# Ledger of designs, part 13: VHH binders against Peroxide stress-activated histidine kinase mak1 (mak1)

Target 1, 123 residues: Peroxide stress-activated histidine kinase mak1 (mak1), of Schizosaccharomyces pombe (q9p7q7r1507to1629)
Amino acid sequence: SVLLAEDNIINIKVISRYLERIGVKFKVTMDGLQCVEEWKREKPNFYSLILMDLQMPVMDGYQACNEIRKYELENDYPKVPIVALSANALPHVVLSCKDSGFDSYLAKPITLQHLSLIISGIL
Short names: E, the ipSAE of ESMFold2; O, the ipSAE of ESMFold2 at other seeds; V2, 0.75 times the mean of E and O plus 0.25 times the DockQ between their complexes.

## First folded at step 9 (VHH; framework vhh_7z1x_3)

Design z1 (from y4 with D110E; at its last fold request DockQ between E and O 0.84; V2 from the best seeds 0.00; counts 0 for: pae O 7.4 > 2, framework grips)
Fold by ESMFold2 at other seeds, look of step 9:
Structure z1 (fold): chain B 123 residues (1-123), chain A 122 residues (1-122)
Amino acid sequence: as target 1 above (123 residues)
Amino acid sequence: QVQLVETGGGLVQPGGSLRLSCTASGFTFSEYAMNWVRQAPGKGLEWLSGISGSGGSTEYADSVKGRFTISRDNAKNTLYLQMNSLQPDDTAVYFCAKDWSDTYEPGDFEYWGQGTQVTVSS
């Protein structure tokens, strides 16, 4: 199952339609706090992938990723794949994602082909 | 392969006009609805306008209604966006997007163009 954290209604619709086309189950959360809480609510490995927008209200993607990684270390949980959704791929953004614990990134606008490739490489 | 190529972006003064074009290839253009979408620096995607495959039906977001006009020329496989009364808040990368079907829906896009930059400043 895929967990999507995205606050933009258009991005939610686009990514949801792509996930449906790919045939994977998913759940949508609309900020980083909701994402962290939903991920914690389920058992480890229930979500096989988190797609995490970097800029969200309440808790941004960097903070949410850091919270998840911290929780995993504190509880000896396996590391869930977290892929950042970024408006750009500038070097400082890529470096910040690696420093925060993201496994990879997808630049917006997201295409079906790139999303499919990420999912097939993880699932 | 499907290709969508936007042109017509650039720097324009507040109150000015631009016309964007999107040339399509790799699919039967007239069978699909088309859309214009923009993304301002550091912001999310905003749907602007959609047009049915035949061109008989159009829709606009409230933010651009009355200022922007979507049109298409199915003989030339080209989608257009006429933008008038541009303001600094219109600064963004503008994308054309192919819908999955002949009716448009905000956010329900199959393919995207590369985008063209529009900058509105003095």
Scores: ipSAE 0.071, ipTM 0.519, lowest interface PAE 6.4, mean pLDDT 85
Fold by ESMFold2, fold request of step 11:
Structure z1 (fold): chain B 123 residues (1-123), chain A 122 residues (1-122)
Amino acid sequence: as target 1 above (123 residues)
Amino acid sequence: QVQLVETGGGLVQPGGSLRLSCTASGFTFSEYAMNWVRQAPGKGLEWLSGISGSGGSTEYADSVKGRFTISRDNAKNTLYLQMNSLQPDDTAVYFCAKDWSDTYEPGDFEYWGQGTQVTVSS
């Protein structure tokens, strides 16, 4: 199952339609805090992938990723794949994603082809 | 292969005008709704306008209504966006998007163009 953290209604609709086309189960959360709370609520490995927008209200994607990684380390949980959804791939964004514990990134706008590739490589 | 190519972006002064074009290939253009969408730095995607496959129905986001005009030339497989009264907040990458059907819906996009940069600055 895929966990999507995205606050933009249009992006949610686009990505949700793509996930449906790919045929994977998913849940949507609207900010980083909701994402962390939903991930903690389920058993380890329930979500096979987290798609995490970097810029969200309440808790941004960097903070959310860091919280998940800390929780995994502190509780001896397996590392969930987390892919950043980024408006750009500038060097400082790439470095910040690496430091926060993201496994990779997708540049926005997300295409069906790129999302399918990420999903097939993980699932 | 479906291909959408946007052109016509560039640097323009506040209050200026710009016309974007999107050339389509690899599908029967007139059978599908088309959309214009933009993505400003640090902001998410914003749907701007949609036009039915025939061109008989159009819709606009409130943010651009009265300033932007969507049109299409099905004989030339080309989608257009006329942008007037441009302001710095209109600075973004502009994409054309092919809908899954002949009616448009925000977020119901099958294929995207590569985008063209529009910058509105003094």
Scores: ipSAE 0.122, ipTM 0.554, lowest interface PAE 5.6, mean pLDDT 86
ESMFold2, look of step 9: ipSAE 0.012; ipTM 0.450
ESMFold2 (binder alone), look of step 9: mean pLDDT 85; pTM 0.855
ESMFold2, fold request of step 11: ipSAE 0.012, 0.012; ipTM 0.448, 0.462
ESMFold2 (binder alone), fold request of step 11: mean pLDDT 85, 85, 85; pTM 0.857, 0.859, 0.860
ESMFold2 at other seeds, fold request of step 11: ipSAE 0.013, 0.012, 0.012; ipTM 0.455, 0.459, 0.439

Design z2 (at its last look DockQ between E and O 0.06; V2 from the best seeds 0.00; counts 0 for: pae E 17.7 > 2, placed apart)
Fold by ESMFold2 at other seeds, look of step 9:
Structure z2 (fold): chain B 123 residues (1-123), chain A 120 residues (1-120)
Amino acid sequence: as target 1 above (123 residues)
Amino acid sequence: QVQLVETGGGLVQPGGSLRLSCTASGFTFSEYAMNWVRQAPGKGLEWLSGISGSGGSTEYADSVKGRFTISRDNAKNTLYLQMNSLQPDDTAVYFCAKDWSGEPGDFDYWGQGTQVTVSS
């Protein structure tokens, strides 16, 4: 199952259509806190991928990723793949994502082809 | 600077109609998709409709399909939402939103909003 964290309803609709076309199960959360709480609520490995927007209300994507990585370390959990949804691929954004514990990023606008490749790499 | 100004809101009886307008400035209007969204009291944002930059493609949420019509006049830099058969559940603040591309996706600018109240 894929966990999507995105607060923009139009982007949610677009990404949801892509995920349905790819044929994966997914759940949507609308801020970083909801994302962290939903991920913690399920058993380890229930979500095989988190797609996490960097800019969200309540808790942003950098903070949410850091909380998940901290929780994994504290509980000796396997690392869930977390992919940042970014407005751009500037070097400082990429470094900030790495420092927060993201595994990769997708620059917006997100295409079906790029999303499919990311998901295929996770399987 | 991008500016979006919604007008045309007001009080209407159930079953009535309103036409909202959104006047845009500070960007090449015809190059970008535009959207209408709303926020009802105590609820989150709800996407209603989108229209491509040319006006050739439109999409609607199921909740408003058949009742609302999105359109644009690129010569006047104006987005419209014709709302028919209004019901109390349509009470909300209505916003127009500029997409950052010619296709629906992330919004980058939103207007101040206009209040629509449907009361029995």
Scores: ipSAE 0.000, ipTM 0.110, lowest interface PAE 17.3, mean pLDDT 80
Fold by ESMFold2, look of step 9:
Structure z2 (fold): chain B 123 residues (1-123), chain A 120 residues (1-120)
Amino acid sequence: as target 1 above (123 residues)
Amino acid sequence: QVQLVETGGGLVQPGGSLRLSCTASGFTFSEYAMNWVRQAPGKGLEWLSGISGSGGSTEYADSVKGRFTISRDNAKNTLYLQMNSLQPDDTAVYFCAKDWSGEPGDFDYWGQGTQVTVSS
């Protein structure tokens, strides 16, 4: 099961289509807070991957990732793979992702091929 | 079956204008919100603008607000996008799309697109 956090409805439509073609089950959330709450609501390991946009309303992707990692440490949970959806791969963006606890990133525009590779490497 | 056909694209110099049209068939056009989206080379889809079924409400992405104007003619089943002050980064394939939150699954209805190229 994949958890997608993305606020842009067109990007949700595109990424959802890719996930369907890859054949994985997924759920969509529209901001970082919804993502954190949905992840907390399920059992550990229910979601095998989180795809998280860096820029979202209410709670951005950096904050959401940090909250998940903090919760995992406080509750001795296994780390869920979290992949950032990034507008670019500039060094400061990559460093910020590492500091927040992201495992990897996908630069936008996201392609089916890149998404498939990430999922294969995580799952 | 839903059909959407975009026209009006072309090559234009920076600062120029184009008016795109989208002819719709296969559904009751006036009952659905309509949208314009674009895809620039090497980039993902970007939502630009939406308009209610009646035409009474419009919404714009910040990137195009003030430069682009969405409108519709329900008697002709046609959606329009007036694009002014075009810049090279407006170069993209432009699509019209039927309502993104109407029925489940109708996110996928869009046309073949029309190419807009802005270059010196």
Scores: ipSAE 0.000, ipTM 0.108, lowest interface PAE 17.7, mean pLDDT 80
ESMFold2 (binder alone), look of step 9: mean pLDDT 84; pTM 0.851

Design z3 (from y4 with K98A; at its last look DockQ between E and O 0.15; V2 from the best seeds 0.00; counts 0 for: pae E 19.4 > 2, placed apart)
Fold by ESMFold2, look of step 9:
Structure z3 (fold): chain B 123 residues (1-123), chain A 122 residues (1-122)
Amino acid sequence: as target 1 above (123 residues)
Amino acid sequence: QVQLVETGGGLVQPGGSLRLSCTASGFTFSEYAMNWVRQAPGKGLEWLSGISGSGGSTEYADSVKGRFTISRDNAKNTLYLQMNSLQPDDTAVYFCAADWSDTYEPGDFDYWGQGTQVTVSS
């Protein structure tokens, strides 16, 4: 199952349609706190991928990723793949994502091709 | 026959404004998200803005946010781009594109216009 953290209604519609086309089950959360809480609510490995927007209300994507990684270390849980959804792929953004514990990134606008490739890599 | 025709391009001084129009025919305009994309000389395509079929949702690239405004008039089958505070870096061919899938990715767009040249220079 895929967990999507995104607060932009257009992006939610686009990514949801792509996930349906790819044939994966998914759940949507609309801020970083909801994402962390939903991920914690399920057992380890229930979500095989988290797609996390970097800019969200309440808790941004960097902080949410940090919280998940911290929780995994504290509880000796396996590392869930987390892919950042970024407005751009500038070097400082890529480095910040890597330092925060993201496994990869997708620059907006997101395509079905790029999303499919990322999901195929986690099979 | 599907057709998208951009108009309103031209030469403008830095700091000036232009409004681009894109008139659609041959498909149900209101069912498609519409997009503006540009290509500067010697550069790749840059997605600028998108608007849902109803016009209720819009999105902008950071490079134009606050300066450009996308809108549509479904009764006239027309898409608009209001461009304010134009700078030399905005010089490009501007395309409109129709997108049933709402992807905002140029490779996924179903229909493209011919393009209109916008030149920002003294």
Scores: ipSAE 0.000, ipTM 0.086, lowest interface PAE 19.4, mean pLDDT 81
Fold by ESMFold2 at other seeds, look of step 9:
Order: C-alpha cells, then sequence, then structure tokens
Structure z3 (fold): chain B 123 residues (1-123), chain A 122 residues (1-122)
C-alpha cells in the first residue's frame, strides 16, 4: 500500500488517478500530522512507500519525514521509502530533502511514467 | 508517446496581456478536455480553466474569470489561453493538462505539459 500526504485537492485527484492506473492500493492524508499518525497506526511494512508533499498545513513534509525517521529508530523499524513531492528541483530543496531523511523527490507536475518508475524501483 | 508543449510565456508589465499556446501530440486531441493550471512560487497547483473536447463548453476559476479566455483549435491540436489584465500575483509556471472525461473536473488529468513561465512585474 502507498500512503499519500497531500493537502491540495487537485494534486490528490491527479496522483490518486495515477496510482489507480498503476494498480496499487493507497490511502490519502491531508497534512503531515495525519500522515505520521496513519503510518504509526499500521504495522511496519504495511505501507511500502510514502509520497509526501513538502508544504502542508499543521506539520510540513520535512517535519513529518523527520518524525517518521525518529520513530523508526526508537522502535527498531525498517526504513520506509519516503519520496518528496516538490514544486521544483532547486538545489536547496534537494539538499533539504536529503537532510530530512527523504529517499528521493519528484518535481510537480507528477507524470504517470515518472511515478510508475519510482514505484517499480521500490518494489 | 504523449506530449504537451506550452509556449508563449514571458515577462509582462502589470495590466498587460499574454497568449499561451499548448501543442498536443500522441493522442486524439479532440477526445480530451483540456485545462490550464498554474503554480506560483512556493504555492500549490491552482486550476484556472477547462474546455470540453469539442470546445462547446468552458469553465473558469473565480480568480481569472473575465480576464482569461480558454480556446482550442482541434485542427491544429492546439490549446490557447488569452490572459488579460495581468497582475503580479499571476506570476507562475503555467501548465496545460489533458483529461479523458467529458466532464472536466479540477484535478482529474491524464497528461501534463512541462510548463511555461509567466512573470508579471513592474
Amino acid sequence: as target 1 above (123 residues)
Amino acid sequence: QVQLVETGGGLVQPGGSLRLSCTASGFTFSEYAMNWVRQAPGKGLEWLSGISGSGGSTEYADSVKGRFTISRDNAKNTLYLQMNSLQPDDTAVYFCAADWSDTYEPGDFDYWGQGTQVTVSS
């Protein structure tokens, strides 16, 4: 299953349609806190990938990723793949993603081909 | 392969006008609803306008209604956006997007272009 954290309803629709076409199960959360809580609620390895928007209300994507990584260390959990969803691929954004514990990033707008490639590479 | 290519972006003064084009290939253009979407620096995607496959039905977001006009030329596989009365907060990357559905709903897009930059500054 894929966990999507995205607060923009247009982005949710686009990414959800792509995930349906790829044939993967997924759940949507609308801020970083919801994402962290939903991931914690399930057993390790239930979600095979987290797609995490960087800018969200309540808790942004950088904070959410850091919380997940902390929780994994504290509980001796395997590291879940987390891919950042970014408005751009500017160097400071890429560096911030690496420092926060993201495994990769996708620049918006996200294409079916690019998303499919990321998902296939994780499986 | 599907390709959507936006052109016509650039720098304009406040109150100015600009016309964007989006050239489509790799699919039957007339069967798809087409849309314009923008992303301002540090903000999320904002749907602006949509047009049915035939061109007979159009829709606009409140933020651009009366200033922007969507149109298409199915013989040329080209989508257009005429933008008038541009303001600094219209500064963004503008994307065209294709939607298979006869009803164009914001956020339900199959294909995207790579975007063209529009900058409105004094």
Scores: ipSAE 0.000, ipTM 0.187, lowest interface PAE 15.5, mean pLDDT 82
ESMFold2 (binder alone), look of step 9: mean pLDDT 87; pTM 0.879

Design z4 (from y4 with S101E; at its last look DockQ between E and O 0.90; V2 from the best seeds 0.00; counts 0 for: pae O 8.0 > 2)
Fold by ESMFold2 at other seeds, look of step 9:
Structure z4 (fold): chain B 123 residues (1-123), chain A 122 residues (1-122)
Amino acid sequence: as target 1 above (123 residues)
Amino acid sequence: QVQLVETGGGLVQPGGSLRLSCTASGFTFSEYAMNWVRQAPGKGLEWLSGISGSGGSTEYADSVKGRFTISRDNAKNTLYLQMNSLQPDDTAVYFCAKDWEDTYEPGDFDYWGQGTQVTVSS
């Protein structure tokens, strides 16, 4: 199952349609705090991938990723793949993603082809 | 292969006008609704307008209603967005997006262009 953290209604619809076409189960959360809480609510390995927007209200994607990584370390959980969704690939964005513990990065707007490749490479 | 190419962006002063174009290929253009969407710095994606495959039905987001006009020329496989009374808050990358079907639905897109930058600055 895939966990999507995205606050933008248009991007939610786009990505949700792509995930449906790929044929994977998914859940949507609308900020970083909801994402962290939903991920914690389920057993380890329930979500095989988190797609996480970098800019969200309440808790941004950098903070949310960092919280997940801390929780994994504290509880000896396996590392869930987390892919950042970003508006650009500027060097400071890439470095900030690495420092927060993201595994990979997708530039917006996200295409079906790129999302399919990421999911295929993880699963 | 579906391709959408946006052109017509640029720098314009507040109150000015621009017309964006989107040239489509790789599908039967007239069978699908088309949309304009933008992404401003520090903002999320915002749907602006949609137009049915025939061009007979259009809709606009409240933020652009009365200032922007969507149109299409099915003979030229081209979608247009006429933007009037532009303000600094209209600064964004503008994308055209193909709907899955003949009638538009905000967010129900299968293909996107690469975008064109519009900058509104004094």
Scores: ipSAE 0.012, ipTM 0.448, lowest interface PAE 8.0, mean pLDDT 84
Fold by ESMFold2, look of step 9:
Structure z4 (fold): chain B 123 residues (1-123), chain A 122 residues (1-122)
Amino acid sequence: as target 1 above (123 residues)
Amino acid sequence: QVQLVETGGGLVQPGGSLRLSCTASGFTFSEYAMNWVRQAPGKGLEWLSGISGSGGSTEYADSVKGRFTISRDNAKNTLYLQMNSLQPDDTAVYFCAKDWEDTYEPGDFDYWGQGTQVTVSS
């Protein structure tokens, strides 16, 4: 299953339609806190990928990623692939994602082709 | 291959107007609904307007209703957005988006253009 963290209703619909077309199961959460709590609620390898928007209310994507990585280290959990969803692909944003523990990123607008490539490389 | 190319963005003073164009190729343009969507710096995507394949039905987000006009020219495979009374908070990258079908639905897009920057300043 894929866990999507995204607060924008339009982007949720776009990405959800793409995931359905690709044929993967997924769950949507609408902020970083919900994402962290949902990931913790399931067993360690239940979600095979997290798609995480960087800008969200309550807890942003950088914070959420840090929380997940901390929890994995503290509990000796396998590292879940986390892909950042970013408004831009500037080099400093890419570096910030790496420093926060993201495995890769997708620049918005997200396309079916780019999402498919990321998923095929992980799943 | 499906291709959508936006043009007409640029720098405009508050109260000004711009007309965006989106040239489509690689599909039968008149069979699909088209949309305009924008993304301001650090903000989420905002659907602005949609138009049916024939051009007979249009819809607008409340934020742009009365200021923006969507249209299409099926003979030229071109989608347009006339933007009037522009304000600084209209500053964004503007994308045209192809719907999966002839009826538009916000968020139900399969292809996007590369986007064109609109900046409203000074």
Scores: ipSAE 0.050, ipTM 0.505, lowest interface PAE 6.8, mean pLDDT 85
ESMFold2 (binder alone), look of step 9: mean pLDDT 84; pTM 0.846

Design z5 (from y4 with F109W; at its last look DockQ between E and O 0.89; V2 from the best seeds 0.00; counts 0 for: pae E 8.1 > 2)
Fold by ESMFold2 at other seeds, look of step 9:
Structure z5 (fold): chain B 123 residues (1-123), chain A 122 residues (1-122)
Amino acid sequence: as target 1 above (123 residues)
Amino acid sequence: QVQLVETGGGLVQPGGSLRLSCTASGFTFSEYAMNWVRQAPGKGLEWLSGISGSGGSTEYADSVKGRFTISRDNAKNTLYLQMNSLQPDDTAVYFCAKDWSDTYEPGDWDYWGQGTQVTVSS
């Protein structure tokens, strides 16, 4: 029930192994547009969490998050937890995540412990 | 508790060399493959090299083949990366990564070091 939006093959493998070890089902999309389309394709609440890389081709994570939040408002949907995957935690990046509607962020490289804690707090 | 500690980063001039070390604890080092991975500013993770638990098998990404050499000393629980002929494009944070098993695979890692900065500039 986790949707992963990540374009880097190495990050995809790392995070996928973590999700498998945690024992949750997930799907991978490789850009922000694919992520938004996949999330819209399923029923509300099908995905319990979106893990979204900030830098992706076609549509970046900021744009994708904004599109999801607009769609939720327009359709009176519950707010899906969206966690940003960030290369750093600089103040500029943190502020941009807040302004785009992300619920939290994880700095890369992502650890099993941090991911597990976020998932356990949401699921 | 698994712990990986990288050392040996720093500022070097183009064409220079550095040797990175990664000291491991909290697991049986010789039973697991190890990897070097880097992340350049604003870029994604790039796998550089892997080495089997015994040290008998190594592999390199095309971008570093012939310039970088991975090795390990299982008696000292230490992984090494010898980096030669460094160029500005090699500027990155370099990470040591523990594989889930005794065979290495790009992206198949459960633990990471804190990273060490390598900056190539003149």
Scores: ipSAE 0.012, ipTM 0.441, lowest interface PAE 8.0, mean pLDDT 85
Fold by ESMFold2, look of step 9:
Structure z5 (fold): chain B 123 residues (1-123), chain A 122 residues (1-122)
Amino acid sequence: as target 1 above (123 residues)
Amino acid sequence: QVQLVETGGGLVQPGGSLRLSCTASGFTFSEYAMNWVRQAPGKGLEWLSGISGSGGSTEYADSVKGRFTISRDNAKNTLYLQMNSLQPDDTAVYFCAKDWSDTYEPGDWDYWGQGTQVTVSS
């Protein structure tokens, strides 16, 4: 199952349509805090992938990723794949994603082809 | 193979105009609705306008209504966006997007162009 954290309504619709076309199950959360809490609520390994927007209200994607990685380390949980959704792939963004514990990134606008490749490589 | 190529972007002064073009290939252009979408640096996607496959139905986001005009030439497989009264807030990368069907819907797109940069500043 895929967990999507995204606050932009158009991005949610685009990505949800892509996930439906790929044929995977998913849940949407609207900010980083909701994402972290939803991930904690389920059993370890329930979500096989988190798609995490970097810029969100309440808790941004960097903070949310840090919280998940901290929780995994503290509880000896397996590392969930987390892919950043970024407006760009500039060096400082890539470094910030690496430092926060993201496994990869996708530049917006997200395409069906790129999303399919990420999911195929994980699942 | 579906391909969409945007052209016509550039630098303009506030109050100026530009016309964007999107040339389509790899599908029967007239069978599908088309859309214009933009993204300012560091911001989310904004749907701007849609046009039905025949060109008989159009829709505009409130932010551009009255300033932008979508059109298509099905004989040339080309989508257009006429942008008038441009302001600094219109600065963005502009994409054309192919809908899954002959009716347009924000966010219901399967293919995108490469994007063309529009910058509005003095």
Scores: ipSAE 0.013, ipTM 0.448, lowest interface PAE 8.1, mean pLDDT 85
ESMFold2 (binder alone), look of step 9: mean pLDDT 83; pTM 0.833

Design z6 (from y4 with D108E; at its last look DockQ between E and O 0.61; V2 from the best seeds 0.00; counts 0 for: pae E 14.0 > 2, framework grips)
Fold by ESMFold2, look of step 9:
Structure z6 (fold): chain B 123 residues (1-123), chain A 122 residues (1-122)
Amino acid sequence: as target 1 above (123 residues)
Amino acid sequence: QVQLVETGGGLVQPGGSLRLSCTASGFTFSEYAMNWVRQAPGKGLEWLSGISGSGGSTEYADSVKGRFTISRDNAKNTLYLQMNSLQPDDTAVYFCAKDWSDTYEPGEFDYWGQGTQVTVSS
């Protein structure tokens, strides 16, 4: 199952259609806090991938990724693959994603091809 | 392979007009609804307008209603967006997007173009 954290309705619909075409199960959350809480609610490895938008209300993607990584370290859990969804691929964004513990990033708007490649390489 | 190519972007003064084109190939253009979407710097995607496969039905986001006009020429496989009364807040990369069916619904896109930059500044 894939966990999608995205607050933009158009992005949610686009990414959801891609995930459906790829044939994976997924859940949508609308901010970073919901994402972290939903991930914690399920048992480890229930979600095999998190697609996380960087800019969200309440808790942004950087903070959410940090919280997940801290929780994994504190509890000796396996690292879940987390892919950042970024408005752009500028160097400072790439560095911030790496420092926050993301495994990879995709610049928006993402394509079916890019998403398929990421999913095939991780799952 | 589906291909969508946007053209017509550029620099324009506030209050000015611009006409975007999107040339489609790799599918039967008239069988699918088409959309225009934009992304301003550092912001998320915003759906602007949609048009049915036949061109008989159109819809617009409130932010552009009355200023932007979507149209299509099915004989030329081309989607258009006429943009009038442009303001600095309209600065963005503009994308055309193909729907899965001959009706449109925001977020029902399966293919996107590479985008064309529109910059509105003095």
Scores: ipSAE 0.000, ipTM 0.187, lowest interface PAE 14.0, mean pLDDT 81
Fold by ESMFold2 at other seeds, look of step 9:
Structure z6 (fold): chain B 123 residues (1-123), chain A 122 residues (1-122)
Amino acid sequence: as target 1 above (123 residues)
Amino acid sequence: QVQLVETGGGLVQPGGSLRLSCTASGFTFSEYAMNWVRQAPGKGLEWLSGISGSGGSTEYADSVKGRFTISRDNAKNTLYLQMNSLQPDDTAVYFCAKDWSDTYEPGEFDYWGQGTQVTVSS
């Protein structure tokens, strides 16, 4: 199952349609705090991938990723794949994602092709 | 493979104009509706305009009506957005997006371009 963290309704609709067309189960959360809490609520390994927007209200994607990685260390949980959704792929954004513990990134707008490749490499 | 490439962005003064182009390949362009959307700094996607596969039907968001004009040239596989009377609030990355059908509908796109930056500043 895939966990999507995205605050924009149009982005949610687009990415949800892509996930449906790929044929994976998923759940949507609308900020970083909701994402962290939903991931914690389920059993470890229930979500095989988190798609996390970098810019969200309440808790941004960088903060949410850090919280998940910290929680995994504190509880000896396996590391969940987390893919950043970024408005651009500029070098400073890529470095910030690596420093925050993201496994990869996708530049917006997300394409079905790129999302499919990421998912096939994980699932 | 479907590819959409936007060009024509840049820095422009308030009140100025820009014309964006989107060149399409990897699908039968005339069979699909096309859209323009934008994403302002720190904001989500905003749908701006759609045009049917034939070009016979167009629609605009209230925020751009009367200032922006969508058009397409099916012989050149190219989508256009003429943007007039630009203001600082129009600063954004602008994307063209392919619809799944010959009629447009916000939020039902299947492919996107990489975007072109438009900056409106004094």
Scores: ipSAE 0.000, ipTM 0.247, lowest interface PAE 12.7, mean pLDDT 82
ESMFold2 (binder alone), look of step 9: mean pLDDT 84; pTM 0.848

